# VH-VL binders against q0aze0, part 16

Target 1, 268 residues: q0aze0
Amino acid sequence: MKIILVNNRFKENTEKKAQEIAGQLSALNVEVIIDNGLDEPYAGTVDFIMVLGGDGTMLRAARRYGQRAIPVLGVNMGTVGFLSNIEINELAEYLPLILREEYSLEARMMLEVAVFQQQSLLTRVFCLNELLLRSNSPRMLSFALEISGQKLEPYRGDGLIVSTTTGSTAYSLSAGGPIADPQLDAFIVTPVASHIINKRPLVVSPEREISLHLLEEREAIIGIDGQIKMDFGAENRVLIKRAPHPLLMVNLKAKPFFTSIDRSLQRQ

## First folded at step 2 (VH-VL)

Design n1b (framework fv_inotuzumab)
Fold by ESMFold2-Fast, scan of step 2:
Structure n1b (fold): chain C 268 residues (1-268), chain A 123 residues (1-123), chain B 112 residues (1-112)
Amino acid sequence: as target 1 above (268 residues)
Amino acid sequence: EVQLVQSGAEVKKPGASVKVSCKASGYTFTSYYIHWVRQAPGQGLEWIGGINPSGGSTTYRRKFQGRVTMTADTSTSTVYMELSSLRSEDTAVYYCTREGYDFLSGYPYFDYWGQGTLVTVSS
Amino acid sequence: DVQVTQSPSSLSASVGDRVTITCRSSQSLVHSSGNTYLSWYLHKPGKAPQLLIYKVSNRFSGVPDRFSGSGSGTDFTLTISSLQPEDFATYYCMQGTHWPYTFGQGTKVEIK
């Protein structure tokens, strides 16, 4: 058996805990690979991925390993979030079930994001929450949105978010998007500070292809899960599709999404 | 110019393992899937599996499950295919190929191919 | 697995002939996105395969216009309008709509 432990090296408490857990797993004849985000993703075959940290660490793990169809368990280490299933102080209790593969899996759709310069593919990345197109200056953007070849009226504003249902509680929520059941597969298209009256969020089939490009030369960026930033200009186009594989999230403990989101929203 | 350059011919005994390399150049390595396809003497083309160099996700054809492992090294832009427990029927030319991707259409199709690596399994 | 059957398995032709090769799948190759992932390849002994047509009818960069693809659903055709000496080869169709990706068994185009 081989497990990847994903942690954040720049949080010392997380690094210490990762080493402790790696020692426990090694004692049980489990090979452990530690991924603290500094090196390239581990290229070999693995059986399980354990993410130690908050939602940000899970987003990084999903980007690095989410397309491998490997079970991924989120282990919370203090900060309350939506992507963890168990708490760190519960890990010892659940470890035997993990090693015997006695758990269920929840599939979470991911985005495939392809950025082009004219006809040339510049980059292709995957993400769990969203793509954000936004202005990198005080000037608003003018941009074109196409959904499965249907050209919408030009957008004018600060930007646009294309989100998964998992991402509905992240940037899309802050921009006025709906809260979506993560068991649904859909794209949520949420305008950012639109200057056009009544530009509303759209919920569309995950089989749709969404494309964006600037109609005027402006300073803009593409953001992926709030972690990757790329310059975006009038020569660029981005294509957003459902990724080939969902992230397979481990469910060891019933976590009621609706009561969790309701409690979280009470804090606003 | 897109190029895929494979390692040289291999001769192996039954039961051994072989590891074939495919070095990519002329494009962003992590942006395209790489697949492996073989042709045994007198037979047609057979898809073995593919790998996404971004993150290392793999998909293998059922008949090769448990015997094939594909890996990618982003620092050298190289994909590897390792086939274990070799049999005489594994004698074939093995090709790596890039899965195409364009703005107007989805994938998959195989747009650029390596020159091929002959793997001979003999006693 | 989706089975892909080519017809004929071989044919004999002369330079200048119109050649038609058929590819039939055991189930529809229309993906849920509306795209049809059917491609055609030319393969010669001692050489790497080369892409001719992708997504049923799109000619790949550098491929001569004598090659054309057509079809829909489960029935697809590759046509060579006027066979040239360099076209004597084995042709393969491949479906990429359903996992696992599958090739047809090949059609060998031989000199008469």
Scores: ipSAE 0.013, ipTM 0.581, lowest interface PAE 8.1, mean pLDDT 87

Design n1c (framework fv_inotuzumab)
Fold by ESMFold2-Fast, scan of step 2:
Structure n1c (fold): chain C 268 residues (1-268), chain A 123 residues (1-123), chain B 112 residues (1-112)
Amino acid sequence: as target 1 above (268 residues)
Amino acid sequence: EVQLVQSGAEVKKPGASVKVSCKASGYTFTSYYIHWVRQAPGQGLEWIGGINPSGGSTTYRRKFQGRVTMTADTSTSTVYMELSSLRSEDTAVYYCARGSTYYDILEGAFDIWGQGTLVTVSS
Amino acid sequence: DVQVTQSPSSLSASVGDRVTITCRSSQSLVHSSGNTYLSWYLHKPGKAPQLLIYKVSNRFSGVPDRFSGSGSGTDFTLTISSLQPEDFATYYCMQGTHWPYTFGQGTKVEIK
């Protein structure tokens, strides 16, 4: 068995903990590859991915490995998040189940984001939560949204979010989007501070293709999962589709989504 | 060892252009942004812009738009910054610095810096 | 552009002193992800800047324990608990939440 252990090198004590866990796994005849984010993603065959960290580390792991159809387990090392399944203190208890492949998998859709300059592909990235288009200045953006070739009336405002259902509790929620069951596949299209009063969040089939471009030259950025920032100008276009493969999340411990989100919102 | 190595000092006349290079080694070149930061004599640090070597997308600070061009050559792991229509106010030490692209690790911070290139603009 | 202001612009200190530098932004630096992208750098004449602290309070690899960062929203501090001879330098904060990235004007820590 080969396991890739994803950690955040720059978080205090995570490197020591990753090395400790790698040693324990090696003693059980498991080959361990450590990915601290500094190198290319491991290119070989891998049976399981263990992510040590919070939601941010999980989002990074999803971008690097989510398209490979390999089980990914989130192991929280601090505060409770939406993407981790077990706590680090529980790992020893669950390790025999991991090694015997005694767990269930939950498929979570991902976005494929392609950014073009005129006709040239500049970059293609995958993400688990959302793409954010936003103004980087006090001036509102004017931009065009197309859904499967259907042109909507122009948007005017601070930006737009295109989210997965997993991302419904991230930035889309803060911008007024709905809470979605992560078991459902859908795009959620949420305006950010729209000047046009009647622009509503849209829930759109994941089979649709979404296109965005600016109608006026403005300072704008595209954000991916809150971790990647890209310049976006009037000569750019972004194309958003459902990614070819969902992220396969490991469930070892029951984590009731609706009661968890309900408690979180009551404390807001 | 992760390293950014810049080209040597330049002396230019007003109205000329300067092209500074930044050669990366010891890591995967396309996995990180390269940013450019300058410091004029007696002043603080000023961010100019950044480039994603994977795909070549660029972001420039507004005051440099139309005067600055950043490019990346993946075959040599080198980023270039060209600044045109030089003025005496452009006299500064120019630094390249590594930032995050696909990872949460550097999270808006610059961890590895080039040694700096002094650009002097005088008539 | 988000403006970042440091205080003081300069200070005089002796080896062993506790030094505090503050950084204030014109807008909240909380990103849509929930993270706050504020970093601190040490800069000496003739050398490149060096990263000390990222994401407000996370000490970068190899940075001594005497350096610590704190703060939230728009108000941030860098503390050096016991100043060493090599710490006499100019310190900069930087925000990476909003494009363009902006630096504070710097705080020069001089020998008393």
Scores: ipSAE 0.000, ipTM 0.425, lowest interface PAE 15.6, mean pLDDT 85

Design n1d (framework fv_inotuzumab)
Fold by ESMFold2-Fast, scan of step 2:
Structure n1d (fold): chain C 268 residues (1-268), chain A 122 residues (1-122), chain B 112 residues (1-112)
Amino acid sequence: as target 1 above (268 residues)
Amino acid sequence: EVQLVQSGAEVKKPGASVKVSCKASGYTFTSYYIHWVRQAPGQGLEWIGGINPSGGSTTYRRKFQGRVTMTADTSTSTVYMELSSLRSEDTAVYYCARVGEWLPTDYYFDYWGQGTLVTVSS
Amino acid sequence: DVQVTQSPSSLSASVGDRVTITCRSSQSLVHSSGNTYLSWYLHKPGKAPQLLIYKVSNRFSGVPDRFSGSGSGTDFTLTISSLQPEDFATYYCMQGTHWPYTFGQGTKVEIK
């Protein structure tokens, strides 16, 4: 069995724990590849991905490996999150089930984001939560939104979020978007909460193609899962589609979505 | 819009501890790391460590390990840096600064606090 | 730790002069993302440091266009095309590609 351990290089305790776990897995004749974000994604075949950290580390793992149809397990290292399934102190208990492939998988949709300079593709990335378009100055943006070729009335405001259903509880929620069952596939299009215009969030088919571009030259950025930031100008366009493959999340213990989100919303 | 406001100057004796605060406003507090950087008189800038306000996880430069503790209070959007067992060479201006949260992110300090002078003298 | 060497340590200049400051790293600063995390800061006594340039060549919001950054790999420069009175300060480069973050030792730009 070959397993990728994904960790965050900026958390010193996480790097040490990843090395300890790698040693334990190696002693069980498991080949381990460590991905701390410094190198290109491992190109070889693997059987399983363990993500050591919080939701942010899971988002990075999803971007790097989510399109390969490999089981991904989130192991929490102290921060409560929505994308982890077990705690680090539970890993020893669940490890035999992992090695025997005794778990269920939950499919989560992903976005394919393509950024163009006019007609030239600059970059293509995948993400699990959302794309955020926002101003990086005090000035309001003016931008165009197209959904499957339908041109909507211009948007004026601080920005826009295009989210997966998994991302409905991330930035989209903070901006006033709906809470969506992550078992559903849909795009959620949410205006940033502070914008001047009174636009409503939209829930649209995942078969739709969404395009964004600026109508005026402004200082703006495109954010991917809150981790990748790209400058965005009037010469740029972004195209958003459903990614070809969902992320396959490992379920070793019940983590009831609705009960978890309900408790989170009641926290003061 | 984005502001980081630090606590006032401190004078401490060798062996004491100091706790400096950094209050954030104008952005989502839990979305960015806060790091601490100091400048001793006549010296350059020196990175000390950082904290993720979302979970309280910390990373420290090895020379400060065991003497520095960083904490975050999400209810007040405030980060604290406590440095113990103070020595004369810890006399410096201490700055908090904002950094992107996760890989791959922006790894530079975009907004800084005004600084807190900590003087260690007998 | 990645060492960042900044030169010169100080220079004297007049308003209107072109000023160039260099920064050299002991290792390549190209990150796995394809970005190069080298940034430049302006610092005046009694004030907070201010970001001028990030990712080698991008001006931060509100930074005048007389400031420009260039370079690649291990060798980087900050250029001030026409020095203004408010530009007399100490300048620092910083690398964020390799943990821990490291700063250059600073370049003091003072009145001739």
Scores: ipSAE 0.000, ipTM 0.397, lowest interface PAE 16.9, mean pLDDT 85

Design n1e (framework fv_inotuzumab)
Fold by ESMFold2-Fast, scan of step 2:
Structure n1e (fold): chain C 268 residues (1-268), chain A 123 residues (1-123), chain B 112 residues (1-112)
Amino acid sequence: as target 1 above (268 residues)
Amino acid sequence: EVQLVQSGAEVKKPGASVKVSCKASGYTFTSYYIHWVRQAPGQGLEWIGGINPSGGSTTYRRKFQGRVTMTADTSTSTVYMELSSLRSEDTAVYYCARDKYSSGLFPDYFDYWGQGTLVTVSS
Amino acid sequence: DVQVTQSPSSLSASVGDRVTITCRSSQSLVHSSGNTYLSWYLHKPGKAPQLLIYKVSNRFSGVPDRFSGSGSGTDFTLTISSLQPEDFATYYCMQGTHWPYTFGQGTKVEIK
């Protein structure tokens, strides 16, 4: 068995814990690859991915490995979040189930984001939560939104979020988007500080293609999962569609999504 | 073993349409893009377009837009390329090729190719 | 479209020779990610093209060690250190940095 341990070297002594866990797994004849975020993703075949950290570390793992159809387990290391399944102090209890491959999987849709300059493809990235288009100056944006070839009336405001259902509790929530059952496949399109009356969040089929471009030259950025930022100008266009593979999240322990989000909203 | 197997040679009249198939095996069909590339007699390779078999989204080179249609049938793991309004200049060997995903990057290279389908357009 | 030009268009060589093929692009192939998407293919008449090298210098699975790639920016080289009988073929470079993908015109390696 070969496992990738994903950690964030710069957070909460996670590097020491990753080395400790790697030693334990090696003693059980498991080959371990450590990904601390400093190198390119491991290119070889692996059987399982363990993510040690919070939601941010899980988002990075999803971008690096999510399209490979490999089981991914989120192990929480102190920060409460939505993407971890077990706590670090529970790992020893669940490790025999992991090694015997006795777990269920939850599929989470991902976005495929392609950024163009005219007809030239500049970059393609995958993400688990959302793409954010936003102004990088005090001036509002004017931009065009097209859904599967259908041109909507121009948007005017601070930006737009295109989110997965998993991302419904991330930046989309802060911008007024709905809370979505993560077991549903859908795009959620949420305006950011729209100046146009009656611009509402949209929930659309995951089979739709969404395109965005600026209608006037402004300083804007594209944000991916809150972690990657790219300049976006009037010469650029972005195309968003369902990624080829969902992220396969390991379910070892029942984690009640609705009661968790309800408690989170009450404490906000 | 990854294999892409294409349909047999076609002879068509100018103005007709041709539909070439590419059957994939040995991997998860919906995990990889399939692209089409042609080679006219005595000329080099020319990229036509690609399709994502997951969902059927397509990208075509501008000179073929309006004449080419790519489709995927997940039940048979087969991609089709239909080229309409055929001209003598469309006489070529047509190849399908698999696009290898790398995390966050598009596309690095074509890793496996079909054997090719000769399409001849003549009166 | 980004233009890709190969040199030479053809060459004659003997088994055991060192062969060098050059590929030049009209624009830099360095992507914003820092990667350079330049690949090399071998093609024989009546056969499917075969991937040899990807991202400038990475050898594809099963490709013999005699094949190597190098270069940066706009200038790239494919080297065959000791030509074998099965290497007489046409070689193509391809850029994947700028859409649409474009191929070089090909270099035919012929027996002397």
Scores: ipSAE 0.000, ipTM 0.383, lowest interface PAE 15.8, mean pLDDT 84

Design n1f (framework fv_inotuzumab)
Fold by ESMFold2-Fast, scan of step 2:
Structure n1f (fold): chain C 268 residues (1-268), chain A 123 residues (1-123), chain B 112 residues (1-112)
Amino acid sequence: as target 1 above (268 residues)
Amino acid sequence: EVQLVQSGAEVKKPGASVKVSCKASGYTFTSYYIHWVRQAPGQGLEWIGGINPSGGSTTYRRKFQGRVTMTADTSTSTVYMELSSLRSEDTAVYYCTRGPYDYVSGSLEFDYWGQGTLVTVSS
Amino acid sequence: DVQVTQSPSSLSASVGDRVTITCRSSQSLVHSSGNTYLSWYLHKPGKAPQLLIYKVSNRFSGVPDRFSGSGSGTDFTLTISSLQPEDFATYYCMQGTHWPYTFGQGTKVEIK
């Protein structure tokens, strides 16, 4: 059995804890690879991925390994979030179940994002939450949205979010998008500060292809999962599809989505 | 103003060890990685390894594994690189450099550089 | 290790000339995050290297507008639109996408 431990390199306690866990697993004849984010993703075959940290660390793990169909367990290290399943102080209790593969898996759709300059592919990335197109200046963007070859009327505003259902509680929520059951597969297309009153969020089949490009030269950025930023100009276009494989999230402990989000909304 | 200030030139015999320091100022020491890069006479730049000052975790190029050790002292905002079992081909200018950390992607580039430390290995 | 090769190894130019240096990697430098970690550095004897361009095309703080970077995947270019006296130096590209990080062999820009 080979396990990748993904940790947050900006938290000292996480690195020490990863080494403690690695030592414990090695004593049980489990091979451990530590991914602190400094190097490229481990290229070899692995059986399981354990993510030590909050939602941000899980998003990084999903981008790096989510397309390999490997079970991924989120272990919370004292931060509150939606993507962890167990707390670090519960790990010793659940470790025997992990090693015996006595757990269920929940599939979460991902986005495949391809950015072009004219006909040339500049980059291709996968993400769990969303792509955000946003103005990088006080000026509104004017941009075109095309869904499976159907050209919509131009958008004017600060930007647009194309989100998975998992991402419905991230940037899409802040922009007025719906809260979606993460068990559903769908794209959620949410305008950001649209100047047009009748531009509503769209819920679209995950089999659709979504295309975006600017209609005017403006300073804009593409953001991925709230953590990665790329410049986006009038020479660029982006194509968004459902990723070939979902992220397989490990479920060791019941964590009701709706009660968690309801409680979170009452605080704001 | 971000500054990296390195220790002075060293002359060593083959088989000896050398320890070069890099003192950081003008930013939060534990928020950035420090890397070491060398240039031998007539050669190009070569990455040696890096250290996370926050936890002390290190990554070394395989060629130097077993001979290089990097450490950080957070109380003095100083990173050290020690290279052992020196040979004449280790004669080079050694630079420390700061890595702005894209914490999500895990990839690095080098924004600010120390002035360099000449290490000469001769009998 | 990912090999990074620069062309040419050296060139002679006059002040005011347009200079183009290319950098080719043995495999794609597109990271899984979507960023491409290809940076360019200027190095003069007796001085520390200086960052010019990061992530292919972004100019670092204080770097003059005459420096620009372009490219994608495995092929990258540094352009100096109008060479100035202080630009006679050796230029290095570096890939930060794949461990271990590797530099090109350098391109020396000499006065004609």
Scores: ipSAE 0.000, ipTM 0.379, lowest interface PAE 17.6, mean pLDDT 84

Design n1g (framework fv_inotuzumab)
Fold by ESMFold2-Fast, scan of step 2:
Structure n1g (fold): chain C 268 residues (1-268), chain A 123 residues (1-123), chain B 112 residues (1-112)
Amino acid sequence: as target 1 above (268 residues)
Amino acid sequence: EVQLVQSGAEVKKPGASVKVSCKASGYTFTSYYIHWVRQAPGQGLEWIGGINPSGGSTTYRRKFQGRVTMTADTSTSTVYMELSSLRSEDTAVYYCARELGITIFGEYYMDVWGQGTLVTVSS
Amino acid sequence: DVQVTQSPSSLSASVGDRVTITCRSSQSLVHSSGNTYLSWYLHKPGKAPQLLIYKVSNRFSGVPDRFSGSGSGTDFTLTISSLQPEDFATYYCMQGTHWPYTFGQGTKVEIK
């Protein structure tokens, strides 16, 4: 068995813990590759991905490995989050189940984001939570939104979020989007500080394609999962669709989603 | 370890151009935005602009627009800042600094900085 | 541009003193996400600036626990609970909520 251990090098505790766990797994004849986020993703085949840290580390793992159809387990290091399944102090208890492949998988849809400059593809990336289009200056944006070829009335405001249902509790929630059951597959389209009073969040089929472009030149940025930041100008266009493969999240321990989100909102 | 290493001090005449380099090591170069910040003698820190090494997109502060150009060479993990039509007021220490690469919700801050490059503009 | 002003512009202190520096912005730094993007940096002549605090109150890795940040909206404070010899420096706040990024004018902490 070969496992990728994903951690965050900016957090010294998680890097030390990753090395400790790697040693324990090696003693059990498991080959371990450590991904601390600073090198390119491991290109070889692996059987399992274990993510040590909070939601941010999980989002990076999903971007790097989510399209490979490999089981991904989030192990919480004591931070509040929605993407981990077990706590670090529970790992020893669950490790035999992991090694025997005795767990269920929950499929989470991902976004495929393609950014064009005029008619040329600049980049194609995947994400688990959302794409954010935002102004990078005090000036509001004017931009066009198309949903499966249907051109909506122009948007004016600070930006727009296109989110998965997994992302409904991330930035989309802060911008006024709905809380969505992660068992559902859907895009959630949430305006950010819209200047047009009747622009509401939209919940649309995951089979739809969403296109965005600026109607006038502004300083704008596209953000992906709160982790990748790209300049976006009037010569650019972004196309968003359902990614070819969902992220396969390991479920070793039942998590009551609605009770968890309710408690989290009361703690804020 | 993560490092940003800048080129050495420059002395230029008014009207000349200067090109300062910033070589990154110890991390995935294309995952971080690189910003340039300067400090003139007796003055505070002033943001000049930034570059996304993934794709080469740039943003510049209005007062430097038309005089500054930022470029990135992914093969050498190096960012360059070129400032043209130099004036005595451009005498400053110039720093490069990284921002984690889509850090809209994590980091609108600069965590690792280069050692600085003194640019002196005098007759 | 959002203006950021620090007070005082300078102060004199002794080792062991509690030092407080205030930073005020011309506009709210609360982002629509609910986060507030205000950071603090330490700068010494001949050295690179060093990140101390990010998102108002989070200490960066390796920063001593004598440094703390607080505040909300437009009013922010950096506190050094017990000043050490290496803390004599100029301190800058920076806002990242609004483009372009803007720094305060700096606060010099000088030895008495």
Scores: ipSAE 0.000, ipTM 0.411, lowest interface PAE 13.7, mean pLDDT 85

Design n1h (framework fv_inotuzumab)
Fold by ESMFold2-Fast, scan of step 2:
Structure n1h (fold): chain C 268 residues (1-268), chain A 123 residues (1-123), chain B 112 residues (1-112)
Amino acid sequence: as target 1 above (268 residues)
Amino acid sequence: EVQLVQSGAEVKKPGASVKVSCKASGYTFTSYYIHWVRQAPGQGLEWIGGINPSGGSTTYRRKFQGRVTMTADTSTSTVYMELSSLRSEDTAVYYCARDTSYYDESGYFLDYWGQGTLVTVSS
Amino acid sequence: DVQVTQSPSSLSASVGDRVTITCRSSQSLVHSSGNTYLSWYLHKPGKAPQLLIYKVSNRFSGVPDRFSGSGSGTDFTLTISSLQPEDFATYYCMQGTHWPYTFGQGTKVEIK
């Protein structure tokens, strides 16, 4: 068995714990690759991915490895997270199940985001939660939204979010988007502080292609899962599609989505 | 020849659990996924979930998550589906079926089916 | 979930008739691989379902050539060119492109 341990390079305690776990797994004849974010993603084949950290580390792991159709387990290190399944102090209890491959998987759709300058591809990234287009200045944006070749009336406002159903409880929610069952595959398109009063969130088929571009030169950025930021100008176009593969999340403990989200919202 | 043979009919009371088996033969057991599909009386076919016999990884339809467990025993080439907290609405014929999704070029469809297992839930 | 709708829900036919059943999905069934995972099954009471057609138009091993499939994107058709006595059954389409797999509600082909 070969496992990737994904940890946060900016947290010394997490790096030390990753090394300890790697040593324990090696003693059980498991080959371990540590990914702390410093280098390119591991290019070889692996059987399992273990993410040590909070939701942010899970989002990075999904971007790097989510398209490989490999089981990914979130292990929380000290705080309750939404994308983690077990706590670090429970890992020893669940290791036998992991090594015997005795667990269930939940498929979570991902976005494929391609950014173009004129006709040239600048970058292609994958993400689990959302793409955010936003103004990087006090000025509102004027931008075009096209869904599967259908051109909508121009948007004017602070930006737009294109979210997965997993991302429905992240930034899309705070911008007024609906809470979506993560078992559904859909894009949620949520305006950010739209100047047009009747621009509502849209829920669209994940087989649709969504295109965005600015109608006038403004300082704007696109954000991916709140972690990657890229400048976005009138010469740029972004194309958003369903990623080829969903993220396969490991379930060792039952996590009832609706009661969990209900509790989370009561204190915020 | 490829063959999937299921266990016999079951009668259960509401709240009980049922475990149905599906024994595979005629092919390399670990090279194909096995899925479970049911049909309630007067209703259509409904997909429940699937299992990869080589690793034991599973995917379940949301409706059954928390109530269904699928397992595989490679030594006997047998897949099991256990459904708990049975309700009268779970009365159905349960089928196992082989999925070619292990092979990206020929997946995702169900090519060979078991004969079915009638599960009746009544008081 | 991707919704799959068949029409008609039932039809009456005689041996030798041409039968056409349609299947529509709520969204495109084109997979990232370029394949379209839409399959058709024949189901008779007391027997297991049988695969007839996979990936829209490919006939499964042993299936008679009177069965054919066509379509693209969201609109698919199963055709039986000359109905035989053994073809009176319920037919189901299924999409495998999106998780979870979803079946149409079925089309019952009955003797006139």
Scores: ipSAE 0.000, ipTM 0.352, lowest interface PAE 24.4, mean pLDDT 85

